# Miniprotein binders against q6w4x9r395to579: the designs that were tried, part 104

Target 1, 185 residues: q6w4x9r395to579
Amino acid sequence: GHCSLEGGSFVTTFDARPYRFHGTCTYILLQSPQLPEDGALMAVYDKSGVSHSETSLVAVVYLSRQDKIVISQDEVVTNNGEAKWLPYKTRNITVFRQTSTHLQMATSFGLELVVQLRPIFQAYVTVGPQFRGQTRGLCGNFNGDTTDDFTTSMGIAEGTASLFVDSWRAGNCPAALERETDPCS
Key: E = the ipSAE of ESMFold2; O = the ipSAE of OpenDDE; V2 = 0.75 times the mean of E and O plus 0.25 times the DockQ between their complexes.

## First folded at step 9 (miniprotein)

Design qs7 (at its last fold request DockQ between E and O 0.61; V2 from the best seeds 0.00; counts 0 for: pae E 1.6 > 1.5)
Fold by ESMFold2-Fast, scan of step 9:
Structure qs7 (fold): chain B 185 residues (1-185), chain A 90 residues (1-90)
Amino acid sequence: as target 1 above (185 residues)
Amino acid sequence: SVLEEIAKTILEAVKDLVEAVKENDEEAIEEAIERLFEAAIEAYEAGFYEVARAVTEVIRAVYEGDEEKIKEAVKELVEVMREAMRRALE
């Protein structure tokens, strides 16, 4: 299955549902029991200079009990806060430069991430068939059923992208925190 | 019909996209992509899932920058739209 984050605000889920959102938080892209050591893929969004988009992808994070791999739009790759030269290899994950403008994170557990660095920072997620019906997050549930394409973090199928995206925030984000400091403005 | 309006929007945006790609006009490419992506959302919401999928594949091919993939994706999109229009007229 394929999921894409393109053009600053465009998402296409594993079940091929397109939707658009704007956000300035960290969001869960993919959680699955198929990911080892409680692994999760996350996307960081912030204000952007991308044409026709107020916000855009600025980093992709793979987090597990062993690793916190961050690939950012400034071409810095870190693991557990330490900058790494490419190719960077762990037991199950290899990060390397696929082309002059693309980085790839290949894994032994059926997940592949390709990040386009220029001209627009974008991400492409590929998962093997073992992930079917076993994914959660912005990339959808990968079950082939169009009636539940927007399943929230609470397990509820929503009709709108806005409620779906909001449910996958990874904790408080700057916009929510700002409202808390001035609740009556 | 809703499908006729969506098809017209897609065809106009694809024509603009192909010309923008030939001219290497980055701003025009992004404008055409935005129009196509909004049309894909409308197609999906209207139940035309294969049309939405074909549109997003054209967008991906453009970002990959492979001329042969772009031609193949556009050809597939036209075929998918032709089939959807045929079924709607039954």
Scores: ipSAE 0.443, ipTM 0.765, lowest interface PAE 2.3, mean pLDDT 79
Fold by ESMFold2, fold request of step 13:
Structure qs7 (fold): chain B 185 residues (1-185), chain A 90 residues (1-90)
Amino acid sequence: as target 1 above (185 residues)
Amino acid sequence: SVLEEIAKTILEAVKDLVEAVKENDEEAIEEAIERLFEAAIEAYEAGFYEVARAVTEVIRAVYEGDEEKIKEAVKELVEVMREAMRRALE
């Protein structure tokens, strides 16, 4: 399954549903029992300098009971607040520079993250088939069902991206800056 | 029809995108991508899931900056739209 965060405001879910939103918060991108140590992948969005979007992706965070790996647009990779030289390896995670513009986080548990650093900070999430039907968050539930694409953190299917996205906020942060009815501003 | 309207929007945006990429006009590229992504949302909402997917693959290919992948993704999008149009007539 593939999920992508592109263009400052574009999201494509594991079930290939495209949507967009604007917000300045940390959001749960992916939760799953397939991730060890209560792991979650999170996306950090902030105000943007790109003219086509008010907000854009500024960091991706993998958080578990053992690790808090942050990959940010300033190209600094940290684990639990400590800056790391690449390639960086734990027992089940490896972060390395795939190309001059791309970093990759590979894992032994079926999660792969590719981060494009330039010209726009973007992220591409790939999960193995064991995740099918077992994901939650902005990347969707990976169940192949087109009728519940926007399932909230409370398990409620919503008809709007804005309500869905707001439900996946990880902390006390302001609601999305732009209405879903005006995705260009 | 809804499909014909969406297809016209996509083809116009793809034409502008290809020209912008050839000229390396970054502002025109982003404008075309915006229109394409909105069309992908519309296609998905209308039930044309393979069209929506193919549009997002064009956008991904552009962000990768690989001219051959862009050509391949555009060809796939055209074929997917032709198949959707054939299904609608049958």
Scores: ipSAE 0.589, ipTM 0.837, lowest interface PAE 1.6, mean pLDDT 84
Fold by OpenDDE base, fold request of step 13:
Structure qs7 (fold): chain B 185 residues (1-185), chain A 90 residues (1-90)
Amino acid sequence: as target 1 above (185 residues)
Amino acid sequence: SVLEEIAKTILEAVKDLVEAVKENDEEAIEEAIERLFEAAIEAYEAGFYEVARAVTEVIRAVYEGDEEKIKEAVKELVEVMREAMRRALE
């Protein structure tokens, strides 16, 4: 399964559902029993302009009981809060430079992450077949049905991207917006 | 029809995107991709899921910088769109 975070505000789920949102929060991209140590992949979005519709992906975070890896445009930060030289290796995770503009996080448990650093910070998530039907978050449920991807953290189907995305917030943040706001509002 | 309008939008955006890629115009690429994403979302909302999927594959190929993948993705997109149009006429 392939999930993409592109163009700052666009997401394509594992089941190929495209959507957009504008938010300034940390969101759960991927949770699964297949991730060891209660692992989760998260996306950090922030303002990239002056309007509410100018938001962009600024970091990707992998968090488990044993590891915290933050990949941003300028650095890779781990558990101790220090920037690390690449390649960075843990028990089952390796972060290394793939190209001049791309970083890769490789794992032993079927999760791969490619991050494009420039000119636009973008992320590409790949999971193995063992993850089928066992994923949740902004990347969807990877069950082959594109129409049920907007399932909330409570297992309820939502009709809008905003409500779907909001259900996967990892903290207290403003509500996400699906479309550009009216300048008169 | 809705599909025809979406198809026009997609084809125009693809045309612009291909040209922008050839010229290495990052701003033009980004603009065209944005239009394609919006069209993909519209296609999805209209029930043309395969069209939406095919569009996102074109976008992915462009960001990956793989010329061969771009070519194949565009080809697939055209085929998917033709098939969708055929079905709509039945």
Scores: ipSAE 0.788, ipTM 0.908, lowest interface PAE 0.5, mean pLDDT 93
ESMFold2, look of step 10: ipSAE 0.547; ipTM 0.823
ESMFold2 (binder alone), look of step 10: mean pLDDT 85; pTM 0.825
OpenDDE base, look of step 10: ipSAE 0.762; ipTM 0.896
ESMFold2, fold request of step 13: ipSAE 0.532, 0.478; ipTM 0.814, 0.793
ESMFold2 (binder alone), fold request of step 13: mean pLDDT 85, 85, 85; pTM 0.831, 0.832, 0.827
OpenDDE base, fold request of step 13: ipSAE 0.784, 0.777; ipTM 0.905, 0.903

Design qs8
Fold by ESMFold2-Fast, scan of step 9:
Structure qs8 (fold): chain B 185 residues (1-185), chain A 90 residues (1-90)
Amino acid sequence: as target 1 above (185 residues)
Amino acid sequence: SVLEEIAKTILEAVKDLVEAVKENDEEAIEEAIEELFEAAIEAYRAGYEEVARAVTEVIRAVYEGDEEKIKEAVKELVEVMREAMRRALE
């Protein structure tokens, strides 16, 4: 299944449902019992000068009990607040430069993330078939039934994107970036 | 049919987008993208997921700013539309 975050505020879910939102926060993009160590993929949106939207994707975060991998629009990759040279490898995760404009995070557990750095920061999420019907977050529930793709964090299916998106906010905005430190500062 | 109405909306928005890209008119590009996005939602609601996906790929190519990718995405969208219309007539 494929999920995409494009053009600042456009999302296409794993069930191919497109929607738009204008939030500025850290959002849960993907939660699943298939992710090890209570893992979750998160997206950080902030206000910017993007022509097509007042909000833009500024970072993608993979958070688990062991790792907090942040890939930012500044082309900096950190884990647990420490900057890493690419290619960067943990036991189950490798982050590397796929092309001059794209970074890839490959995993052993069926999750793949490709981040476009230029001309605008965008993210593409791929999950294996084991994730089918076992995902939660902005990327939808991946169950082949699009009528419940806007399932909130409380388990309620909404008809509109606004309540759905708001329900997947992670803390007091933007939580993922405000706790990062630059070790080279 | 609903698909014929969606196809007309998509093709008109694509035409507006191509002209806006040629003229490097950022405001017109933004307006065409919004029209395409609304058409993608309508296609999806009508059960034409492949059409909705092809439209979002055109939007992606525009944000990448690559004229050749935009041409390829538009070509793919037209082909997806033709296939969807062919199947609807069966």
Scores: ipSAE 0.000, ipTM 0.336, lowest interface PAE 11.1, mean pLDDT 73

Design qs9
Fold by ESMFold2-Fast, scan of step 9:
Structure qs9 (fold): chain B 185 residues (1-185), chain A 89 residues (1-89)
Amino acid sequence: as target 1 above (185 residues)
Amino acid sequence: SVLYEIAREITEAIRDLYEAVKENDEEAIKRAIERLEEAAKRAEEAGFEKVAEAVEEVIQAVEEGDEEKIKEAVEELFEVAIEAYERAE
């Protein structure tokens, strides 16, 4: 299945339901028992002055117990806070430049992420068939039924995107995380 | 839905067109433009004339190589596409 984050603040779920994304925080795109070490894919959105939408994608994060890989719109790749030169390889994950404007994160566990860096920062998520019916987050539940694609973090199917999106906010927004990392400055 | 298939094809073709322009690959540019024109025709046939118009604006912006215009044109395209989706379903 395919999920995409495009045009600044638009999302298309694994079951092909499109919606507008509104918000300026870190959001869970994908959680699944198929991801090792409690892995999750997340998206960071911030304010945009050139967008018809009020917000735009600024970074994509893969977080597990072992790794925190951040790919940002300024073309910096970090893992656990350390900048990495590409290609960057771990046991199960490789991040490399696919084209002059695209980076790819390939994994051994059926997840693939492609980010377009320019002219617009966009993300494309591909998951293997083992993820069918076993995904949660902004990309939907991948069960072949678009009527429940707005299933919140509490397991409730909503008719509107706003409650759905809000339920998938990560606990802390970027501003709170910045304060936590700078207590002794 | 037909609209989703059209939107997905448009997005992929825009990506391919931008990359082809940056790489100065004339054959890839022609293929990407053809895919966008085919998607625009399908949008018109499905009754989504504004989507077709927005696609033409994207093609022009990419050919000009102006990143700000490309961003604006693509965002307008997605706005029109989701509005069309909401009306049809």
Scores: ipSAE 0.123, ipTM 0.506, lowest interface PAE 5.0, mean pLDDT 74

Design ra1 (at its last look DockQ between E and O 0.01; V2 from the best seeds 0.00; counts 0 for: pae O 11.7 > 1.5, placed apart)
Fold by ESMFold2-Fast, scan of step 9:
Structure ra1 (fold): chain B 185 residues (1-185), chain A 82 residues (1-82)
Amino acid sequence: as target 1 above (185 residues)
Amino acid sequence: STTRLRIEFRDISEEQAKKVEEIIREEAEKSGVDVEFEYHDGRLTVEARGDEPWTFLFLRYVEWRLEIELPDVTIYVIKVES
């Protein structure tokens, strides 16, 4: 399955449903019991410099009991707070430069991450078939069922998506929690 | 940074409370989160403390497992402090 984080604030889930949100926090993209050492994939969003209402992806984080790998829009890769030169290899994870504009995190456990650094910071998540029906987070539940996709209509989806996205916060973000819902939108 | 969660369940039996505690203890161990429980008069209160992203991962796994394993149990309150 394939999930994408594009255009700053668009998400396309594993079940191929797009939605948009305007949060500024760390969010869980993917939780699964299929990830080793209690692993999870997360995304960090912050305010866009070009728009007052837009937010954009600024980092992707893979967190497990052994590793905290952060890939940031500034092209810095860290593990457990230490900067790493590429290619960087652990037992089950390799981070390397795939092209001049793309980094890849390849794993032995059926998860792949490709990060586009330029012209816009974007992320693409690929999971193997063992993850089907075994995922939760912004990338959806990967069950192949359109009746359970949470965000079926863009007109309904923005109101629903804000509550859905808030449920996947991985940080205490008072600014996002206190942001007033626009009553005219 | 350390995050603290207070989770409250209401109108649950002692048997339901024991099952909730088992799920919460298992997920807390995986996430490195410390948990404390108090059950009085059908109310179960859980205090959870841990490193910020792990405390939230813990909470989301607890919610997921409750939805599947104890669908009749509902979280009444979640309060976050950090």
Scores: ipSAE 0.445, ipTM 0.767, lowest interface PAE 2.3, mean pLDDT 80
Fold by ESMFold2, look of step 10:
Structure ra1 (fold): chain B 185 residues (1-185), chain A 82 residues (1-82)
Amino acid sequence: as target 1 above (185 residues)
Amino acid sequence: STTRLRIEFRDISEEQAKKVEEIIREEAEKSGVDVEFEYHDGRLTVEARGDEPWTFLFLRYVEWRLEIELPDVTIYVIKVES
């Protein structure tokens, strides 16, 4: 399965559903029981351009009980806050420079992340078949059906991106839309 | 940065509250999040505090586990508090 985060805050889910959003926050891109140590992949978006509402990807974060790997648009890779020289290897994760413009994070648990650093910071997420039907987040649920890819953190399938994206915040940020019974999720 | 969350459940029995507390304690231990519980008259209030990314990830895994293991229990409100 493939999920992409492209310029202008465009996302294509594991089930190939495209959408765009505008938000300045950290969001859960992917959570799954297939990720070890309560792992999650997160995406950080910030204001871009001169428009008051335009946002773009500025970092990708892999967080687990063992690691907090941050790949940021300034081309620095950290783990648990310490800058790392590439290639960087842990027991189950390797981060390396694939080309002059691309970094890759490969794992033993079926997650692969390719980050384009230039000219635009973009990310491409690949998960193995064991993740089928077992993902949640901005990349969708990977069940082969695009009609429920906008499942919120509360398990509600939405027809539009706005409430879906807002429900996946992973930081203390202003809500773009207030839900009737849940101000932060 | 430190984040505090208040998670509230309404109209749940004491037996349901004990099951919710077990799930939340397990996820809190995994995430290094401190939790406190208060149950009264069908209302369970959970105060959670920890490092910001872990506190939100804890919440997202709690939400998913509740959906799978206790589908008849619904979170009434989640508030970020300072």
Scores: ipSAE 0.333, ipTM 0.694, lowest interface PAE 3.3, mean pLDDT 83
Fold by OpenDDE base, look of step 10:
Structure ra1 (fold): chain B 185 residues (1-185), chain A 82 residues (1-82)
Amino acid sequence: as target 1 above (185 residues)
Amino acid sequence: STTRLRIEFRDISEEQAKKVEEIIREEAEKSGVDVEFEYHDGRLTVEARGDEPWTFLFLRYVEWRLEIELPDVTIYVIKVES
């Protein structure tokens, strides 16, 4: 399964359902019992301008009981708050430079992450077949059905992206917007 | 910075052009992008002007919507100036 975060506000789920949102929070992208040590992949969005609708992905975070790996738009990789040189390897996670503009996080448990640093900060998540039907978060449930991808953290299917996205917030943040607003307003 | 974008649609009907225009106008309004349209003999030309990142986002949203609503229509980005 492939999930993408592109263009600052676009998401394509593991089931290939595209949607968009504007938010300035940390969201759970992927949660699964297949991730060891209560692992979860999260996305950090922040304001990129003066308008509330000017939002973009600024960091990706893998959080478990053992690690908190942050890949930021400033090309800084940290684990538990400490900056790390690349390539960086833990017990089952390796972060390395794939190209001049791309970083990769490889794991031994079927999760792969590619981060494009420039010109736009974007992320690409890949999970193995063992994750089918066992994923939750903004990347969907990976069950081959696009119609139920907007399932909230409470297990309720939503009709709009904003309510779906808001249910996966990892903190206190403003409500997500599905539509852009005029930056001149 | 201000970005100028020229988008073309080729071999489209007048009815399709109207649909494209509606979609683009809606997205342009949301993004604060100025747009102008010209349709002639199966070709629709769109001139768009705006500030980044809104012009970029505008284009992405247009492409996204067109892919879903008009999957048989091909979009061509001819010129980008910034």
Scores: ipSAE 0.000, ipTM 0.193, lowest interface PAE 11.7, mean pLDDT 90
ESMFold2 (binder alone), look of step 10: mean pLDDT 87; pTM 0.875

Design ra10
Fold by ESMFold2-Fast, scan of step 9:
Order: C-alpha cells, then sequence, then structure tokens
Structure ra10 (fold): chain B 185 residues (1-185), chain A 93 residues (1-93)
C-alpha cells in the first residue's frame, strides 16, 4: 500500500482516496498493531511562508516507545531531540540520503518512508501487505473500500475530510472547524 | 531587561557550559518578552553557539529545556521546536 503527502497540503490514502488537508498541528498519519512498541507515524503541518492562509507539511515524525525520529523540511533529522548525521541507524530503522533531494527511512517491520526535500517538501509512505485492514490515521484504513477512508479516531465514518482530519490531531491544537465557524467580528 | 540583554546572558551561559542559567533566562523571557519569535530567537542563538563550540551535550540540554518550555506553553513540542529553530537545523544537513 502507498499513501502520499504532496503539494504541501494534499493527501492520497492507501485506498487511493485523495483529499486536501487544512490545519496547523501534528496529526497521526498511520497507527497500526503491526508497528512495534506502540509505533505511529505523524505529520506536522504549519503555515506556509508564501501565504499565511495556506498550510504545508514541515516535518514527519516516527514515534514509538524507544524512538522519536523527526525528519524536517530543512534536512534535519533528530531522534529523541538530538540531531543526527546521516546515515543514521538503529536496530530496526535506518535513515539515509537516497538522492541529493530525497531522504529514506527504511524499517525491518514493513514500513518505508521517502521524503522529498526539494523543490517541495513531500512524503511517501509504503506499507507491506500485513498492514491491510489494520491501519488508522490520515492515510486511511487500507481495507479496499474508499467510502470509509474518513474513519475518525472514535471509529465513525465521515462523509467530509474536515471532521476526519480534526479527529486525528495529536496535541492540544485548535480544531480547524472552530476557526471556520469562529464569529471573529 | 531587553531582548539584546537576554541574548547576551544566553551566550555567556552557553560559553560557560551552564544550562541552568540558560533555563533561567528562558523562563525570564517567557515572562518579559511578548513576541514568541523573540523567545524562538533566544533558543536559536543558544543552539547555534553550542554547535559552534562543538558541545554536543549542551545541544542536547538546550533541546530538552526547549521541549519542556513548549509543553508548558500548551503547544505541541515538536511543532514549536521544529518551527522555531528550523533555519538553524538547516545547516546540520
Amino acid sequence: as target 1 above (185 residues)
Amino acid sequence: MSLEDLIKLVEEAIRKNDPETFERVLREALETVSDPEDVARIIKTALELARELGNEEMVRRIVEIAVRYARESGEDPWVFLIKRYLEWFKEIG
């Protein structure tokens, strides 16, 4: 299965459902019992330097009980808050420069991440067949049915991206819907 | 105390290998500085200087202190840290 985060704010799920992402928070991309030690892949979105009304991907995070690996659009890799020089290797994860414009995170557990650094920061997530029907998050549930790809963190299938995206926020960020309905004079 | 005064105190603390003084200055900045970008500049200055000195342990301590600050501010620590010192980190890669 393949999930992509492209063009700053576009997502295509494992079941090939495209949607546009709006929000400035850390969001859960992928959570699965197939990831070791309570692992999860997360995406960090912030305001674009070009337009403060737009959002863009600024970092991808792999979090487990052992590791917090952050790959930033500025070509910085950290683990547990410490900057790492590439290639960086742990027992099950290797982060290395694949090309002058791409970094790769390879794992022993069926997850692969490729990050494009230039000209636009983009991420590509590949998971093995063992993940089928066992994923949750912005990349969808990987069950072959696109109608339930917007399944929220509470297990409810939504018809719109807004409620779906807000349900996968990590951290205490304001909800996108609150800003849309905000009666700000 | 001005931003320039706080930055000077941070530079002295980092040169003396004193992370406790850096933490005190960061707490003072939270109370006296109204612009979050000025707080980010304090963190960036500390990280850049620690890197120039080759003091890897100090870099680690500064990040730990900044993460704690970000948590206390109610922001997601990775969003805060990544956004606030991205430019400095660019020079590492």
Scores: ipSAE 0.000, ipTM 0.089, lowest interface PAE 19.2, mean pLDDT 70

Design ra11 (at its last look DockQ between E and O 0.01; V2 from the best seeds 0.00; counts 0 for: pae O 11.3 > 1.5, pTM E .713 < .8, placed apart)
Fold by OpenDDE base, look of step 10:
Structure ra11 (fold): chain B 185 residues (1-185), chain A 90 residues (1-90)
Amino acid sequence: as target 1 above (185 residues)
Amino acid sequence: SVLEEIAKTILEAVERLVDYVEENEDPWIFLAIRYLEWAAEIAEEAGFEKVAEAVEEVIQAVEEGDEEKIKEAVKELVEVMREAMRRALE
């Protein structure tokens, strides 16, 4: 399954359902029992302009009981809040530079993350087949059905992206907006 | 088995290559290369030299961005893998 966060406010789920939103919060991208130690992948969005429609992805965070990895445009920060030189390795996770503009987080448990740093901060999440039907968050449930991807954290199917996205907030943030956005913004 | 692991890894790579070719120019190609590199490493360590070689040819084709070459290299890899699997089952 492939999930993408592109163009600042566009998401394509594991089931290939595209949607867009504007929010300035941290959201759960991926939770699954297949992630060890209560692991979760999260996305941090922030304002990128003056208008409410000017929001963008600014960081990706992997958090478990043992690891915290924050990938932003300028640095990779780990458990102690310190920027690390790449490659960074833990027991199950390796973060390294693929290219001058791309970082990769590789894992031993079937999760892969590619982050494009420039010109636009974008993220690409890949999970193995063992994750089928066992994922939740903004990336959807990976069950081959696009119609139920907007399932909230409470297990309710929503008809709009904004309500769906809001249910996966990891903090106390303003409500997400559903507006048209230039994918190049 | 080791061969199953190699096969699984290759399949992951191929899936991403397909997405890259048919959908968009995105970093999936980089993931594909990484999986292929891993497959090659496993194959080499396990003594599946022909598999490792075939994988490397795919990597080269991908890095060159030659779609036709990728196609041919993948076909060859499939054949090599089939042969390896056949031998392993006998």
Scores: ipSAE 0.005, ipTM 0.206, lowest interface PAE 11.3, mean pLDDT 89
Fold by ESMFold2, look of step 10:
Parts: sequence; C-alpha cells; structure tokens
Structure ra11 (fold): chain B 185 residues (1-185), chain A 90 residues (1-90)
Amino acid sequence: as target 1 above (185 residues)
Amino acid sequence: SVLEEIAKTILEAVERLVDYVEENEDPWIFLAIRYLEWAAEIAEEAGFEKVAEAVEEVIQAVEEGDEEKIKEAVKELVEVMREAMRRALE
C-alpha cells in the first residue's frame, strides 16, 4: 500500500483517496499493530508562506519505545533529539540518502518511508501487505474501500477532510512559529 | 469476537499509557486516547455500556494528567472487562 504527502498539504491514502487540508500541527499518519515497539508515524505541518491558509509538510517523525526519529526539511535527521550522520542504523531501521534529493527510511517490519527534500519537502509511505486492514490515521485504513477513509479517531466516518484530519492531531498544537526560510527551499 | 476486538484495542491503549509514563511525551498520550476512543466506540455499538463508561473514565483521567488516577481508572477498566467476559461465557 502507498500513501503520499505532497506539495500544498495534499494527501493520497493507502486506498488512493486524495484530499487536501490546511493545518499547523503534528498529525498521526499511520498507526498499526504491525509496527514494533508501539510505533507510529507522524507528520508535522507548518505555515508555508505569507498566506495564513497555506501549510506544508516540514517533518516526518517515527516514534516508538526505542526511537524518536525526526526527518526535517532542513535535511537534519535526529534520533531522540541527537543529530545523526547518514547512513544511520538501528537493529530494524536504516535511514540513508537514496539520491541527492531523497532520503529513505527502510525497516525490517514492512514500513518504508521516502522523503523528498527538494524542491519541495514531500513524503511517500509504503507498507507491506501484512498491514492491509490494520492501519489508521491520515493514510487511511487500507481496507480497499475509499468511502470510509475519512474515519476519525473515534471511528466516525466524516464527509470532510478537515474534521477527519483534526481528529488525528498528536499534540496540543501550540502556536506555530514563522520560519525565516521558505519550506520549499 | 467483539469482546476480543475490544480487549485488543484496550491493550494497545494501555501499552501507549505505559510508554507515556516512561517517556512523558505528548504523542504517547494522544495515541492512547485514540485507541481508547476506538475501544469505546466498539463497546457502545455492541451494547457493552459499562465497558464504554470505564473506557471514558480512563480518557478523563488521562485528560487530567494524574498518573495515579490513570492507574486506578485502568484497573477499573480491566475489572469491568473481565466481568463482561465472564458474563459472555455464561
């Protein structure tokens, strides 16, 4: 299954349902019992320009009991707050530079993350077939049915992406600080 | 069964609550809340009202941020789940 986070906050779910939202928070992208050590994949969105309604992806976070790996748009990779040189390896995770513009996080448990650093920070999530029907979050439930991909954390199918996305917030969503640099640079 | 699905979902939430206590990081607490909300929905739809109520008490304790209240609410939830499972076997 493939989930993408592109451009101006566009998301395509594991069941190929596209949507767009505007938000400045950390969101749960993927939860699944298939992720070891209580793992979750999260996406951080922030204001992307002078328009108050424009937001874009600024970081992807993999959180488990052992690791908090942050891949941010400034091309820095951290684990538990410490910057790491690439390639960076743990027992079941490897983060490496795939190309001059792309980083990859490969795992032994069927999760693959590819991050495009330039020209625009984008992310592509791939999960193996063992995840089918066992995912939830912004990437949807991977059950082959696009009509229920906007299922909230309470299990309520919503008609709008906004309510669905807000239900998957993973934090208090403190006031976003404006960044000096363009998120696309 | 529905009870087995509820129990699995509750276990996932409890695992995140343990991680919250150990790491004291907000993402763990919000992940736990999401699993608890899922468990409460399944329980309510299936007619397990006492289970849904016990799950909601755990959510409330988590929102208050009191570790001792969380522990007590989780213990009560486990007791309520065990009673529901015993009743289903009768």
Scores: ipSAE 0.011, ipTM 0.376, lowest interface PAE 8.9, mean pLDDT 78
Fold by ESMFold2-Fast, scan of step 9:
Structure ra11 (fold): chain B 185 residues (1-185), chain A 90 residues (1-90)
Amino acid sequence: as target 1 above (185 residues)
Amino acid sequence: SVLEEIAKTILEAVERLVDYVEENEDPWIFLAIRYLEWAAEIAEEAGFEKVAEAVEEVIQAVEEGDEEKIKEAVKELVEVMREAMRRALE
């Protein structure tokens, strides 16, 4: 399955449900028992520098008992707070520069992350078939049904993106604002 | 069995709570709460209402950050799970 975080604040879930929001927080992007060592993928959003009314993706975080890998829009990769030169390899994870504008985090457990650094910071998440029906977070539940992709952390299917996004906050942050899908996006 | 799935999901939550105690970083406690919410959802969908209620009490205690309330809520959840398993064996 494929999930994308594009155009600042647009998200397309594993089941191809598109939405957008306005929020400044760290959000749980992917939580699954299929991730080893208590792993989870998170996305950090903050105010956009080009418009005070918009927010954009500024970093992606992979957190586990062994690693806290942060890939940020300033093109710095850290693990457990220390800057790393690429390619950077751990037991099950390799972070490397795929092209002049793209970094890739490849794993041995069926998760792949590609981040576009320029001209706009964007992220693309790929998960193997073992994750089907075993995911929760902003990328949805990967069950082949788009009508329940806004399932909150409490298991309630919401009709609005802002309530869905708020349920996946990984910090004490302000509530997200609703944003209509931009037809020009 | 559904009770095994609930127990497994609760264990995932406990592991994140341990990570929170050891690392003292916000994401771990939020990940723990999300697994507890998942366990409550499985329990409610399967008709184990008392189990779902006990898990929700643990969630509230964790969100309040009160160690004694967490301890009491966990004790209640263990007793509720024991009773559910006892009934399944009968």
Scores: ipSAE 0.338, ipTM 0.713, lowest interface PAE 3.2, mean pLDDT 81
ESMFold2 (binder alone), look of step 10: mean pLDDT 75; pTM 0.712

Design ra12
Fold by ESMFold2-Fast, scan of step 9:
Structure ra12 (fold): chain B 185 residues (1-185), chain A 90 residues (1-90)
Amino acid sequence: as target 1 above (185 residues)
Amino acid sequence: SVLEEIAKTILEAVRDLVEAVEENEDPWIFLAIRYLEWAAEIAEEAGFEKVAEAVEEVIQAVEEGDEEKIKEAVKELVEVMREAMRRALE
């Protein structure tokens, strides 16, 4: 399954449901019992430099009991707060430069992350078949049904992205704001 | 089994929660809560209502921000989970 975070704040879930949100926080992208040591993939969003009404992805974080790997838009990779030279290897995770503009985090447990650094910071998440029906977070539930992709942290399927996104906040920050669809735009 | 996965998730999450609260590490607190929410939902769907209820008490204690209340609610959840596992083994 494939989930993408593109063009600032656009997301396409594992079941291919696209949406956009406005929010400046750390959000849970992927939470699953298939991830070892209580692992989770998170995304950090902040204000876009050009427009105060827009938000942009600024970092992706893989957090487990052993590791806090941060890949940021300034091309710095840290683990547990310490900067690492690439390629960086742990027992189950390797972070390396795939191309001049892309970093990849490969894992032994069926999760792959590709981060585009330039021209726009973007992330692409791939998970193996063992994750089917066992994912939660901004990337959706990977069950083959797009109608419930906005399932909140409390298990409620929402019709709009704003409550869904807000439910997956991982830090103390203001609630995500979703601009209502403008029918005249 | 479903109960084994719930128990593993709950016990690991409450351990991480207590450690994160003691160290004042907000990202770990929120991550632990998200795992507890998932476990409560699956427990409720599987018919383990008391486990789901005890998890909600822990989440409420975290929202109130009182370390002692959090530890008390965690202790209660562990006991409820222990009882559920005991009954399943019978």
Scores: ipSAE 0.006, ipTM 0.336, lowest interface PAE 10.8, mean pLDDT 76

